# Miniprotein binders against b1l550: the designs that were tried, part 110

Target 1, 279 residues: b1l550
Amino acid sequence: MRLPEELLERARDIHSEAPSHRIKLDRVGSFGLKVPVEFKGFLLLAEADVWVSLPEGRRGVDLSRQVEAIYELSNPPKDPFSLCREAAISLLEKLNYADSSGVSIRFDAPLQDGESLKYYGVEISSIASDEIINKIRVEILGMTACPCTAELIRAYKSSEIAATHTQRSLGILEVSTKAEHPDPDKLASIIERAMSSPLRTYTKRPDEGGLVIRSLSNARLAEDVVREMIHLFLEEFGHLPEDTHILAAVRSMESVHMHDIYAERSFSLDEIRKEISSH

## First folded at step 10 (miniprotein)

Design g4K
Fold by ESMFold2-Fast, scan of step 10:
Structure g4K (fold): chain B 279 residues (1-279), chain A 94 residues (1-94)
Amino acid sequence: as target 1 above (279 residues)
Amino acid sequence: GEIKVTVEIEKDGRRIRFLYVFTSPEKLEKILKEIERIIRLFGADRIRITVEASSEEEAERLADEFRELAERLGYDEIEVTREGNRFTVEAERE
C-alpha cells in the first residue's frame, strides 16, 4: 500500500524534535544487517552493525540513511576492511548531527588446511570521529596438552611415554589501532603457532597420529600460550603505532574438568616494550 | 622500508584523520584507491596527506602520486612541502 506523499507535509518530523530527556546516546543504529563481502577470493555472508552518536537535543536517528550507507557500498561486494572504513565515513557525511559513527562486520574466514578449508572467527570495526580507530578480533581453535599431567605420568611409570590429556583451546587476539586493520590470516597464524598444535577440519589416520604426537611433544599451559602469542605478535606487528592496544587470551576447554581455564593479558605496544626491556 | 601515510580530510568544519602503515609496495595501489574513494564519499574541500618513508627518494615518489591524485580529484590549490624524508601534500578547492 502506498500512502499519498501529501501526508508527509502534515506529519511531524519526529527525529528532529527535542527528546523527553536531554541525554546524549553513545550508539544508535541498525544491528544485525546481512551483507555480502569479498574476502581473499571468497564471497561470504557477513553480519554488520552500523551506528552513530545522538546529541542530547535530538530525539532520533534517521535509520534509513544508515542502511543506505552500508548497502550502497556493499554492491558489488567488496573487502570487509574497506567496507568498514568507508561506511563509517559515509555515515558521518550523511548524518551531520553525529559526533561519531561506527561499523562492525563479523564473518567466518576460510583458511587453507591441506586439501580442504577450515574456518576462524573475525570481527572488525571502524569508529570515526576526529580520527578513525580500527579494531579486529580473531578467534581460532587449537589444541593444547597438559605438561603437569605429562610430568606426573612420567614420574609414576618411569617411562618415556608422553601421556597427558589434550583439549581444544580457543585463542583470541584483539587489536585496536589508528593504522589499518592487521591481516587476520597473520593473527590466526600467530595463535596457531602458539598452541601445542593446530586443529584440522578432517584427518586421515596418519595425520591424526602426527597431530597428537606434535601436541604431546609440545605441551603448554594456557599461560604459556598467551605469552607466546604476545611474543609472536611483537615480532610480526611491532611496526604499529605505540598506542596500539592488544588483548591476547586463551580459553582452554579442559577435558578432565567440568570447567574451563582462562588466561589473558591486555597491553599497549608502549607498555609491553618497557616491561620486556626491564628484564 | 616502512611507509607511513597520514590523511586528513575536511568539509564544513569537520576534520577526520587516518593512518596507513605498510612495508609491501604492492599495497600502495589498494591504499591509493581507498583514499580516493574516502575523499569522494566525504566530499572533502581540503585534504592533507603526509608521507614518510625510509628514503627521501621513496617519500618524494609517493608524494608525487598523491599530488597527481589531488589534481585528478579537481583540487585547485596544491602545495607540496618537504622536511627530510617527510613530504606533505596539501590541497584545497572552492
Scores: ipSAE 0.652, ipTM 0.882, lowest interface PAE 1.5, mean pLDDT 87

Design g4T
Fold by ESMFold2-Fast, scan of step 10:
Structure g4T (fold): chain B 279 residues (1-279), chain A 94 residues (1-94)
Amino acid sequence: as target 1 above (279 residues)
Amino acid sequence: GEITVTVEIEKDGRRIRFLYVFTSPEKLEKILKEIERIIRLFGADRIRITVEASSEEEAERLADEFRELAERLGYDEIEVTREGNRFTVEAERE
């Protein structure tokens, strides 16, 4: 059913009215939208959130304009980075009372893995105000092997390759920058290279044995993985603006414990370079 | 070498700045198209694009590309200034 458009002339404009309390809101928007995106040759179903700031004197946001903005820009499907930035700009133009706008887009990114695919998590955002801040978070599982237990078993058995426990570890890199979003495949690669070994979707027995041996020969603490991720990040993305902020983290799902181990470091490029050069 | 593009767009007193940093020439066309789309979406009355190139020769070539961008966007007043490896395109319409 569609009500007559003539009713719009008689109805109160609720959104433009004064609110019950003169309080600014940071984010008001449409969350959990399903949008198609094109990522490196794949058509993917992504989930998007869109929002704007709401000034203290305005009761509500025109939510229908938000949905229209992102859907117009997602047909035909385009890369999620351009969609994110363009939608944030479109929101500020369409909703001129807002001081800022934001768009976040989440999807599982395919990565070629032998004859199959594996997937890693990507969340990107663009926040527009007097500048655009682009943020990307990449999460991918890898394998870690405990060097402490390896050393104990080596001492006990006097073997070249010490046995130790291995576990899945989730590596996390998050980057906030005034420049364009970093390539998520490069971020995923950094995380995997920092681990004892990457995980695979499918392995035959000889390949599985080789992967396990590599992990055992490259045993790393969660703390080691975070430091290596930072080192590799600086080699690949040291050209980003000095005020770029990075979070590097590892959550190790310890196979010998009922709990996880977590290690992280947040820093700006300016901060970390000064720290490294002081040593 | 490395190229930095800073774009400032303005409409009705609202100004937004955004940045691109890239090294591969093939990325230029994609970046130019995205800049064009963003400017059109925003409806900018005034734009200022500053480019830092890796050489004077590159800056000279790129200045033409960005001048053409401003022309395609329909700006009435376009000013390009070059100094060494850097150039600025300023454009506005009433």
Scores: ipSAE 0.656, ipTM 0.881, lowest interface PAE 1.5, mean pLDDT 86

Design g4Y
Fold by ESMFold2-Fast, scan of step 10:
Structure g4Y (fold): chain B 279 residues (1-279), chain A 94 residues (1-94)
Amino acid sequence: as target 1 above (279 residues)
Amino acid sequence: GEIYVTVEIEKDGRRIRFLYVFTSPEKLEKILKEIERIIRLFGADRIRITVEASSEEEAERLADEFRELAERLGYDEIEVTREGNRFTVEAERE
């Protein structure tokens, strides 16, 4: 049902009114929107948040214009990176009272895995003000094997191949930069290469045995994985602006404990280069 | 080496700056198309695009692509300036 449009002539413009308290709000918007995106040949359902800053003298944001902006830009579906940046710019143009705008898009990214697909988590954002800051977070599961237990078992049994516990570990790379979003497939690759071995969607018994042997032969602490991720990141993305900020982290779901092991490092490119060159 | 493209767009006193960094010249077409879409979405009255590359010849070639973009977008006051391996395309309209 639709009420008569003549009512708009008598209705107050609530959003443009003065608020009860003159307080600026950092993020006001529409959260949890479902939007289609095109990612490397796949049509995916993504979840988006859109927001703008609200000045102290304005009661509310025109939420309908936010939703219209992102849906207009998502039809036909486009790549989520361009959608993110273009929507942030569009919001600032359409909502001229805002000092900043932001868009965040989350989806599970398909990755070719032999004859099948596996998936990793992607969250991207673009925040526009007097500059655009692009942020991407990639999470993918891999396998780690404990080198400490491997040494104890090797000493006990004199084995050529060390036996040890293995577990699923979640690798995380988050990048915030003035440059465009890094390719998430490359970030996922860095994480997997830093692990003892990647995980597979499907393996036959001989392939499964090979994966386990690979992991056991490449045993790594969570701390080792984080350091390797940083090393590999610098090789691939060292060309980004010096003020690019990175978070590298691993959460190891330890098979011999009731709790997880976690290791992380946050740094800027300028900071990490100075640290490495001093040692 | 790395190619740096800095884009500044301005409309009604609001100015936004953003950056592209790439090593492969073949990425240029995608970057040009996105910059064009952003400029149109923002409705920029003034643009300033700075290109920096390892060689003067490469930077000049890339700057010419952005000069053509400004012409295609209908800017009437277009200037290209050079400072070493940096070329800046400035364009504005009424």
Scores: ipSAE 0.607, ipTM 0.865, lowest interface PAE 1.7, mean pLDDT 86

Design g9F
Fold by ESMFold2-Fast, scan of step 10:
Structure g9F (fold): chain B 279 residues (1-279), chain A 94 residues (1-94)
Amino acid sequence: as target 1 above (279 residues)
Amino acid sequence: GEIRVTVEFEKDGRRIRFLYVFTSPEKLEKILKEIERIIRLFGADRIRITVEASSEEEAERLADEFRELAERLGYDEIEVTREGNRFTVEAERE
């Protein structure tokens, strides 16, 4: 049986008390919450973290109000972008002592691939203070083929088709912006187009042969993939605010090595535009 | 062309700014609904919505949509101002 609520009138309000040490905390919250979301026609189970800043003079956060904020907004399930942004705002309204709030939502996104589905990773965040900063990270696997080995084999044999090793590569695009979250399907598309070829959940032999030939005829270094991702990103999302920050990266699981190759570049739109225009 | 919408919500001295940047007019309906939900959720006493579009005519049409939104939400005082291709809708409730 639950305890009588009249006990709350006599109990100390622990959260509003002075802490043992007057130290501000940047993030205090509920992590690993399960929340249903609606994404492009699918009902998915996502994982959410919610937090607020805690001022130096306050001992604790009202954790029940944090859970209340996100759950009130998730029934019925809605798109994760609206949920993320609205929950961050709700946290600031419900917890007036906080200077900032944040919400992060993670899920695997289905992507139509011919007559089948494939999946890619999505993590979105919204951080609210006197402005809203929206962040999205997309990770999707693709295939790369080594141009160095292709050139060596071409030199060894007279051939119109390059023979070389291929491997799975993980492409990563992360965007932090004052504007709305970019469409994750468009980010996934950019990553796949930068690769030697995309990966598929299901292929018949003719389709599989086509993917291999595509990869071999489009051999790319990890460094090539990152540069192409940046180029394609600027074509699609160059309209975002100049202070938008992007991370473009690829991790190539090299089939001829016991280790991976990694390449990345972080930049703001203002920074990269100036760099490109100087050439 | 590019459309930029900046929304500021204010309640009890707390002010929060949102930015929307889009090129597709189909996005407007979704954005309007989200802005409405956020205003209701925050309980804003004052809102300021600034619209910029590639054409003055488009910016004016969009500003009118936001003026109608403020009216639907029950704001008592609504002002629309213009500076070139930039329209600002300011609304307050007492």
Scores: ipSAE 0.431, ipTM 0.801, lowest interface PAE 2.7, mean pLDDT 85

Design g9L
Fold by ESMFold2-Fast, scan of step 10:
Structure g9L (fold): chain B 279 residues (1-279), chain A 94 residues (1-94)
Amino acid sequence: as target 1 above (279 residues)
Amino acid sequence: GEIRVTVELEKDGRRIRFLYVFTSPEKLEKILKEIERIIRLFGADRIRITVEASSEEEAERLADEFRELAERLGYDEIEVTREGNRFTVEAERE
């Protein structure tokens, strides 16, 4: 049912009215929108949040304008990075009372794994004001093997290849930058290369044995993985602006404990370069 | 080598600045198309695009691409200035 357009002329404009209290709100928007995106040849279902700042003198935000902004740009489906940046800009144009706008898009990214696919988590955002800040977070599972237990077993059995416990570990790289979003496949690759071994969607017994042996021969602490991730990141993305902020983290789901082990480091490119060059 | 493109847009006193940093020339076409879409979406009255590359020749060629973009978008006043390996394309319309 569609009500007569004439009713709009008689109705109060609630959103433009003064609020009960003159308080600015940082983020007001539409959260949990389903949006199709095109990612490296795949059509994926993503979830998006869109928001704007609300000035102290305005009661509400035009939520329909927010939904319109992202849906107009998502048909036909496009690259989620361009969608994120373009939607943030469109929000500022459509909602001129806002000082800032933001868009977040999250999806599971496919990654070729032999003849199959595996998936890793991606969350991106673009926040527009007098500048655009782009943020990306990549999470992917890998395998770690404990070097401490490996050394103890090696001492016990006098073997060059020691048995040790292995576990799934979640690697995390988050980047905030004034430049465009880094390629998430490259971030996922950095995380996997820092691990004892990557995980697979499926393996035959000979391939599985090889993966296990590789992991056991490349035992790494969570702390080792974080340091390696940072080192590999600097090799690949050292060209980003000096004020680019990075979070590198690993959560190891220890098979011999009831709890997880966690290691992280946050830094700017300027900060880490000074630290590395000072010794 | 490394290419840096800084885009500044202005409409009704609101200014937005954003940056692209890339090393592979094949990314240029996608970046140009995205910049064009963003300019149209924002409805910019004034644009200022600064290009910096490892060589003056490369920076000049890229600046010319953005000058052509400004012309295609209907900007009336287009000026290109140089400071070493930096070229700035400034365009305005009412």
Scores: ipSAE 0.557, ipTM 0.853, lowest interface PAE 2.3, mean pLDDT 87

Design g9M
Fold by ESMFold2-Fast, scan of step 10:
Structure g9M (fold): chain B 279 residues (1-279), chain A 94 residues (1-94)
Amino acid sequence: as target 1 above (279 residues)
Amino acid sequence: GEIRVTVEMEKDGRRIRFLYVFTSPEKLEKILKEIERIIRLFGADRIRITVEASSEEEAERLADEFRELAERLGYDEIEVTREGNRFTVEAERE
């Protein structure tokens, strides 16, 4: 049904009216939008949230302008980092009453895995106000092996390679920075290199044996993995601004327990450099 | 060496600043194109782009690329200034 245009001249502009209570809202927007993105040669379906701040004196946000902003920038599909940043800026231009805008985009990123692909989780955001703050979170599964049990069995059998329990562990790197988003493939690589071994989508028996032996030869505590992730992060991304904030975490789904083990560290680049340079 | 690009945009009293820090020269073309798109989307009346590199020659070369960017964006008043290895391109529409 299409209503007559004459009605628009008589209709109230609800969005511009005063609200029932003069309260500022931090985020008002369109959430759960499906958008295509181009990521390293792949066309992927991503999920996006777009929002703006709403001042205390305005009743509502023009949501159609938000959808217009993301629509115009996602057709044809482009890389999700540029889409995120550009959409945040477009929202501020289209909705001049807002003092901030934000865009978040989530997708599963393909990663080369021998002759196949595996996937890891990526969530990025850009928040625009008087500055643009970019955030990225990467999550990928790997394998860890217990060094404590390995040492006991090694002593018992007088062997260099000892049996121990192994488990899936989820590695997490989250970076918030005023600079551009870090490359998620590099973040995923850091996480996998910090683990006892990576996980594979597909293995034949000889390859599976190799992964197990590699894991056993490189047994690591959750605490070891987090420290190694931080070390590798500093080697790759130490050039970021000193106020860049990082979360490094691992959740080990312990095969010998009914519960998980979790280790994390949050820090700024300024903070961690002072810590590791002390004696 | 490390390259730092700071972009400041202004329109109708709203000012936004954003930063790029990179060590790989191959990233420059992508960054230039993104900066151009962002400035166009914002509709900035005035821009200030500051580039800092490890050498004066590199910084000056990069400043020239941003000066050309300002020309392509249609700014009619463009000024380039230098302070050591830091070059600033300021542009505005009359």
Scores: ipSAE 0.639, ipTM 0.878, lowest interface PAE 1.5, mean pLDDT 85

Design g9V
Fold by ESMFold2-Fast, scan of step 10:
Formats: C-alpha cells, sequence, structure tokens
Structure g9V (fold): chain B 279 residues (1-279), chain A 94 residues (1-94)
C-alpha cells in the first residue's frame, strides 16, 4: 500500500523538528542490512550497519538516505573495504547535519585450505568525521597444545615428543588505524602461524596425524600465542601510523577444563616499540 | 620503499582527511580509483593530496598522477608544491 504523495505537503517534517530533550546522540542508524560484497573473487553475503551522529537540536535522522547511501555503492558488488569507506563519506555528504558517520560490515571470508576452503570471521568499519578511522577485526580458529602437561608427561614417560592435551583456540586481531584496512588474509595468517598448528576443513588420517604432531612439537600457552601474534604483526604491519591501535587475543577452549583460558594485549604501535626497545 | 598518501577533501566548511600507507606498487591503481570515487561522492570544492615516498622521483611521479586526476575532475586551480621528497597537490573548484 502506498499513500498519495500529496499528503507530504500537509504532513509535518518530524525529523527537522526540535526534540523533547536537547541531547546529542552518538549513533543513529540502520542496522542489520544485507549487502552483497566482492572479496578476492568471491561474491559473499555481508551484513552492514550504517549510522550518523544526531545534533541536540534535531529530532530525527533520515533513515532512508542512509539505506540509499550504502545500496547505491553496493550495486554492482564491490570489495567491502572500499564500500565501507565510500559509504561513510557518502553518509556525511547526504546528511550534512551530522558531525560523524560510520559503516560496519561483517562477513565470513574464504581461505584456501589444501584442496578445499575454510572460513574465518571478518568485521570492518570506517568512521568519518574530520578524519577517517578504519577498523578491522579478524577471528580464526587454530590448535594449541599445553606445554605444562607435556613437561609432566615427558618427566613421567620419556619421549622425543611429549604427550599433552590439545584444544581449539580462537585467535583475534583487531586493528584501528588512520591508514587503509590491513589485508584480512595476512591477519588470519599471522594468527594461524602464532598457534601450535592451524585447523583444517578436511583431513585424511595421515594429514590429521601430521597436524597433531606439529601441535605437540610446538606446544604454546595462550600467553605465548598472543606474544607471537604481536611479534608477527610488527614484522608485517610495522609501517602503519604510530597511533595505530591493536588488540591481540586468544581464547583457548581447554579440553581438560570446564572453562576457557583467555589472554590479551591492547597497544598502540608507539607504545609497543618503546616497550620492546627498553633495556 | 614506503609510500604515504594523505588526502584532504573539503566542501561547505567540512574537511575530511584520510591516509593510505603502502609498499606494494600494485595497490596504487586501486587507491587512485578509490580516491577519485571518494572525491566525486563528497563533491569536494577543494582537495589537497600530499605524497611522500622514499625517493624524490617516485614522489614526483605520484604527484603528477594526482595532478592529472584533479584536471580530469575539472578543478580550475591546481598547484603542485615540493618540500624535499614530499609533494602536495592542491586543487580548487568554485
Amino acid sequence: as target 1 above (279 residues)
Amino acid sequence: GEIRVTVEVEKDGRRIRFLYVFTSPEKLEKILKEIERIIRLFGADRIRITVEASSEEEAERLADEFRELAERLGYDEIEVTREGNRFTVEAERE
């Protein structure tokens, strides 16, 4: 059903009216939009949130303009990074009363896994004001093996490779920067290389045995994984601006406990370089 | 060689600055196209693009590409200035 457009001439412009209370809102927008994106040759379904700041003297945001901004830029589908940045800019141009705009896009990224594919989680955002801040979060599962139990078993039953428990661990790298978004495949690679071994979508018994042996030979605490992720990140992305902010974290789903182990470190590039250079 | 491109776009008193930092030459073409799209989307009256590279020759070459971009976008007043291995392209349209 569609009402006659003549009614628009008689209706109040609610959005432009003064609000009941003169309070600024930080984020007002359309959340949970489905958008197609092109990622490294794949056409993927992504979920997007778009928002703007609302000044204290304005009652509402034109939500239809927000949806128009992202959909105009998503047809034909384009890479999610350009879509994110361009949509944030478009929002500020279309909604000139806003002091800032933001766009967030989430999707599962395919990663080549031998003869098959595996997937890891990606969430990106771009927030525009007098500058653009780009943020990316990558999450991927890997395997860790406990060095403490390995040492106990080695002491009890001597072996070249100590037996120990292994478990799935979720590695997390989140980067906030004034520069363009880091390549999520490189972030996922950093996480996997920091772990005892990567996980596979499909394995035959010999391959499975190899992953287990790799994990056991490379036993790591969650704390070890976080430190290695930071080290590898600095090697790959040390060229980013000094005020780039990073969160490195691991959540280990301990196979011998009813609870998980968690380790994290947040830092700026400037902060971590000074810390590493001390002494 | 690290390449740093800072882009400032301005329209009706609103100024937005954004940055690209890269080392891979193959990224340049994509970055140039994205910058062009952003300038058009924003409808900028004034742009300032600063290029910094390890070599003066590389920075100058990139600055020329941005000068050509400003010409293609129809900016009336285009100025290129140099300070060492840093080049700035400023363009304005009324």
Scores: ipSAE 0.564, ipTM 0.851, lowest interface PAE 2.1, mean pLDDT 86

Design h0
Fold by ESMFold2-Fast, scan of step 10:
Structure h0 (fold): chain B 279 residues (1-279), chain A 98 residues (1-98)
Amino acid sequence: as target 1 above (279 residues)
Amino acid sequence: SEEELERLADEFRELAERLGYDEIEVTREGNRFTVEAERNGVRIRITVTRDGEEIRVTVEIEKDGRRIRFEYRFTSPEKLEKILKEIERIIRLFLEEE
């Protein structure tokens, strides 16, 4: 049942009170909110976290205002990038005791795959203070084929046919920038193009054979895939601010081992350009 | 071109007008322009630079002694409309009455 409204006039404002210990908290908010988003013509259910910093002299945050802010901005559903950036700014404006705010949104993004769809993972965030930092992480599966085993089999059989083991590999691109979020479809495309071949949700036998042949003819180490992802990223997104930070990584689920192979590189645009130009 | 920069300046001036700013200062310098306006204690400064097909937009909003800055960098002209709409929505958050 509902308590009498008269009690609100007598109740203390707990959130505005001094805390038991004067300690600043970095992130206080509502986590695991379900929000509808519109992504490239699709209405998707995304999961969102919203937070603000809490100063040492304040006991709590107004959580109801956080939830109201993101839901007001999500009705009607809008693209998750604008929602993320606008909600972070809105939180900072609405909760004036905070010196920073943030929003994170996660969803599986549909990608056209012939007559069907496949999905890749997207996590974005926007953190607002005296400036806004936008972050995006894209993960998509692809196929890799081992060049080492291919060469050994080629030597043994004296054959041009690349017989080697293939496996699913997870490609990861993470970008942190003062500019707007990069287009996740372009990040996913970079990852897939760096792989031995992309994966499909559904194939007919001729198409499946083609993907296998493509993979075997384009054998790549995890290290090769990471380098190619970086190269392709610079071609597509070299216009971003020099202090943009990127993580490129591959986790290969090796079909001949009980363990995975992992390769990564973190860099800023300024750092990588100097490295490449120095030769 | 000079003509393209003028069209961009018009777009951002119109954005400020839609937000209710009636005293808008547009300053041009080479390949960039700045739009400055103030209304109800909310000051905005939008700087737009064009270098070839790359467009850089920096937005600064100041209200009650707090300043926030954010930027956009894009090469696709079709992104401009979406960016203008987002900037308008963000500035409106600061212009909301109590």
Scores: ipSAE 0.628, ipTM 0.868, lowest interface PAE 1.7, mean pLDDT 86

Design h1
Fold by ESMFold2-Fast, scan of step 10:
Structure h1 (fold): chain B 279 residues (1-279), chain A 98 residues (1-98)
Amino acid sequence: as target 1 above (279 residues)
Amino acid sequence: SEEELERLADEFRELAERLGYDEIEVTREGNRFTVEAERNGVRIRITVTRDGEEIRVTVEIEKDGRRIRFLYVFTSPEKLEKILKEIERIIRLFLEEE
């Protein structure tokens, strides 16, 4: 059923009315939209959130214009990074009462791994005002092996490769920058190289044995992994603006504990360079 | 380096031409150039700097008293085409009739 279009000429424009309380809202929008994206040859189903700021003198946001902005730009499907940046800018252009706009897009990214595919998590956002701030968060699982237990067992048995516990660890890199989003495959690569070994979707027995030996021969504390991630990040992305902010973290799902171990560091490029240079 | 900067200037001038700008000002200063143009109340200023293999592109768009600025920083030349196409699409959002 569709109500007559002419009712619009008699109805109040609720959204443009003064609100009951003169309070600015930071984010008002449409959350959990399904959008197709093209990522490195794959057509993926992503989830998107779109929002704008709402001034203190306006009762509501035109939600239909928000949805229109992202869907117009997502047909045909395009890369999620361009979609994110373009949609944020489009929202600001379409909704002239807003001081800022934002878009976030999240999806699982396929990564070639020998003859198989594995997947890692990607969440990106773009927030537009008089400038644009782009953020990307990459999460990927890897393996860590405990060097403390390895050393204790080595001391007990005098072995070159000591037995130790191994566990799945989640590596996290989050980057907020005025430049375009960093390549998520490069961020995922940094995380995996910082780990004792990467994980695989499936392995045959000889490959599985090799993965375990690699992990045992490269035992790393959660703290070691975070420091290595930062080092590798600076080598790859040191060219980003000095006010770029990074979060590097690892959550180790300790096989010998009922709880996880967590290590993190947040920093700006300017801050970390001064810290490293002072010593 | 100099030849590569001149090639980049031509790429961005052609971008403005594809967008329908007919009065395009390109200015060179050392390792940078700026492309400025205005059409239908939409003013653009694109500044490109080349430092070794690093390319920095700053895009400023002004329309109806609102200004937005965004940045690209890259070292791989194969990214240039994708960045040019994205910049073109973004500027078109401002040039289209409402």
Scores: ipSAE 0.658, ipTM 0.878, lowest interface PAE 1.6, mean pLDDT 86

Design h10
Fold by ESMFold2-Fast, scan of step 10:
Structure h10 (fold): chain B 279 residues (1-279), chain A 98 residues (1-98)
Amino acid sequence: as target 1 above (279 residues)
Amino acid sequence: SEEELERLADEFRELAERLGYDEIEVTREGNRFTVEAERNGVRIRITVEVDGKTIRVTVEIEKDGRRIRFLYVFTSPEKLEKILKEIERIIRLFLEEE
C-alpha cells in the first residue's frame, strides 16, 4: 500500500528544520550496513558504516541518500578500497550541507595457506573533507616463542635449540595516509614475517613439527616483533607521504601467565626516519 | 624520464577527453605535469609528479564552491590503469553521469 502523493506536499521537511539546540554533530549516519565486495577474486560480505557531519542549524541528515550512495556504488560488487573512497566522496557531493563524510568497511580477508585458506581481519575507512584521509587496520594471528625461558633452559641443559613456551600473538598494523590504502596482503605478510612463525589452518605432522622448530629457533619478545614490523614496513612502504601515521602493535596471549603482554609504537614516517638516522 | 612523463601526460589527457572535457590545458614543468579542464561547472586539476620510481597523482575536483583533493602514491606502474579508472568514476559522480 502506498500513501497518497499529496501528503508529501503537506508534510514538513523535518531534516531541514532548526534543531532544539544549535549544536554541531561530528558523525551522523547509517551503521552496520551489509555490502558485497570483490576482493582479489573473492565475493565477500562486508559490513559498512557511512556518515556525515551535521551543521548546528540543521535538525537531521538525509539517511536514505546515504544508503542509496553506497548501494549504487556497490552494484556490481567492487574492491572495498575503491568503494570506501568513492562512497565518501559521493556523500559530500550528494549532501552539500556536510563539512565532512566518512565510510568504514570491515571484512575478513582470505589468504592462501598451502592447499587451504586462512583469514585475517581488515578494517578500512576514508574520511573526506577538503582532502581525503585513508586508514587501514590489519590484524593477524601468529606464533611467538619466549627467548628468556629458552635461554634459561639452554643454560640448564646446554642445547642448541632450547625448549621454551609458545603462544598465539595478535599482530596489528594500522596506517593513516593521504595516499590510497596500502595493500592489506602486504601488511599481513609484514606481520607474519615479524613473528616467530605464522599460524596455519591445517598441517600434517611433519609440517607441524617444522613450524614448532621454526618458532623455537626464532624466539622473539613482543618488543622484538614490533621493532621488526616497523623495519619491514619501512622497506615496503617508505614511499608514502612523510605525514603518514602508523601504529604497530603485538598482543601476546602468554601461555604461562593469566594475563597478556602488549607492546606498541605509533609514529609518523618523518618521525621514525629521524629517530633511526640518529644512531 | 622525459619519455615516461610524456606517456603519462597522454594517459591523463585521454582521461579528460573520455570524461567529455573539450578545453584541456596540459602544462609541463620539470618532473611534473598538470591537466586542467572544466565542464558543466565541474573543474578538475590533476597533477602528476615522477620522482625516481615513485609516481604521485593529485586530483582536485571543484563543483558548486566545494573543492576535494585526493592523492595516489605508487611505485608499481601496473597500478596506473586501476587508478585511472577510479579517477574517472569519481569525476563522473560530480558530472552526475549514470
Scores: ipSAE 0.649, ipTM 0.876, lowest interface PAE 1.7, mean pLDDT 86

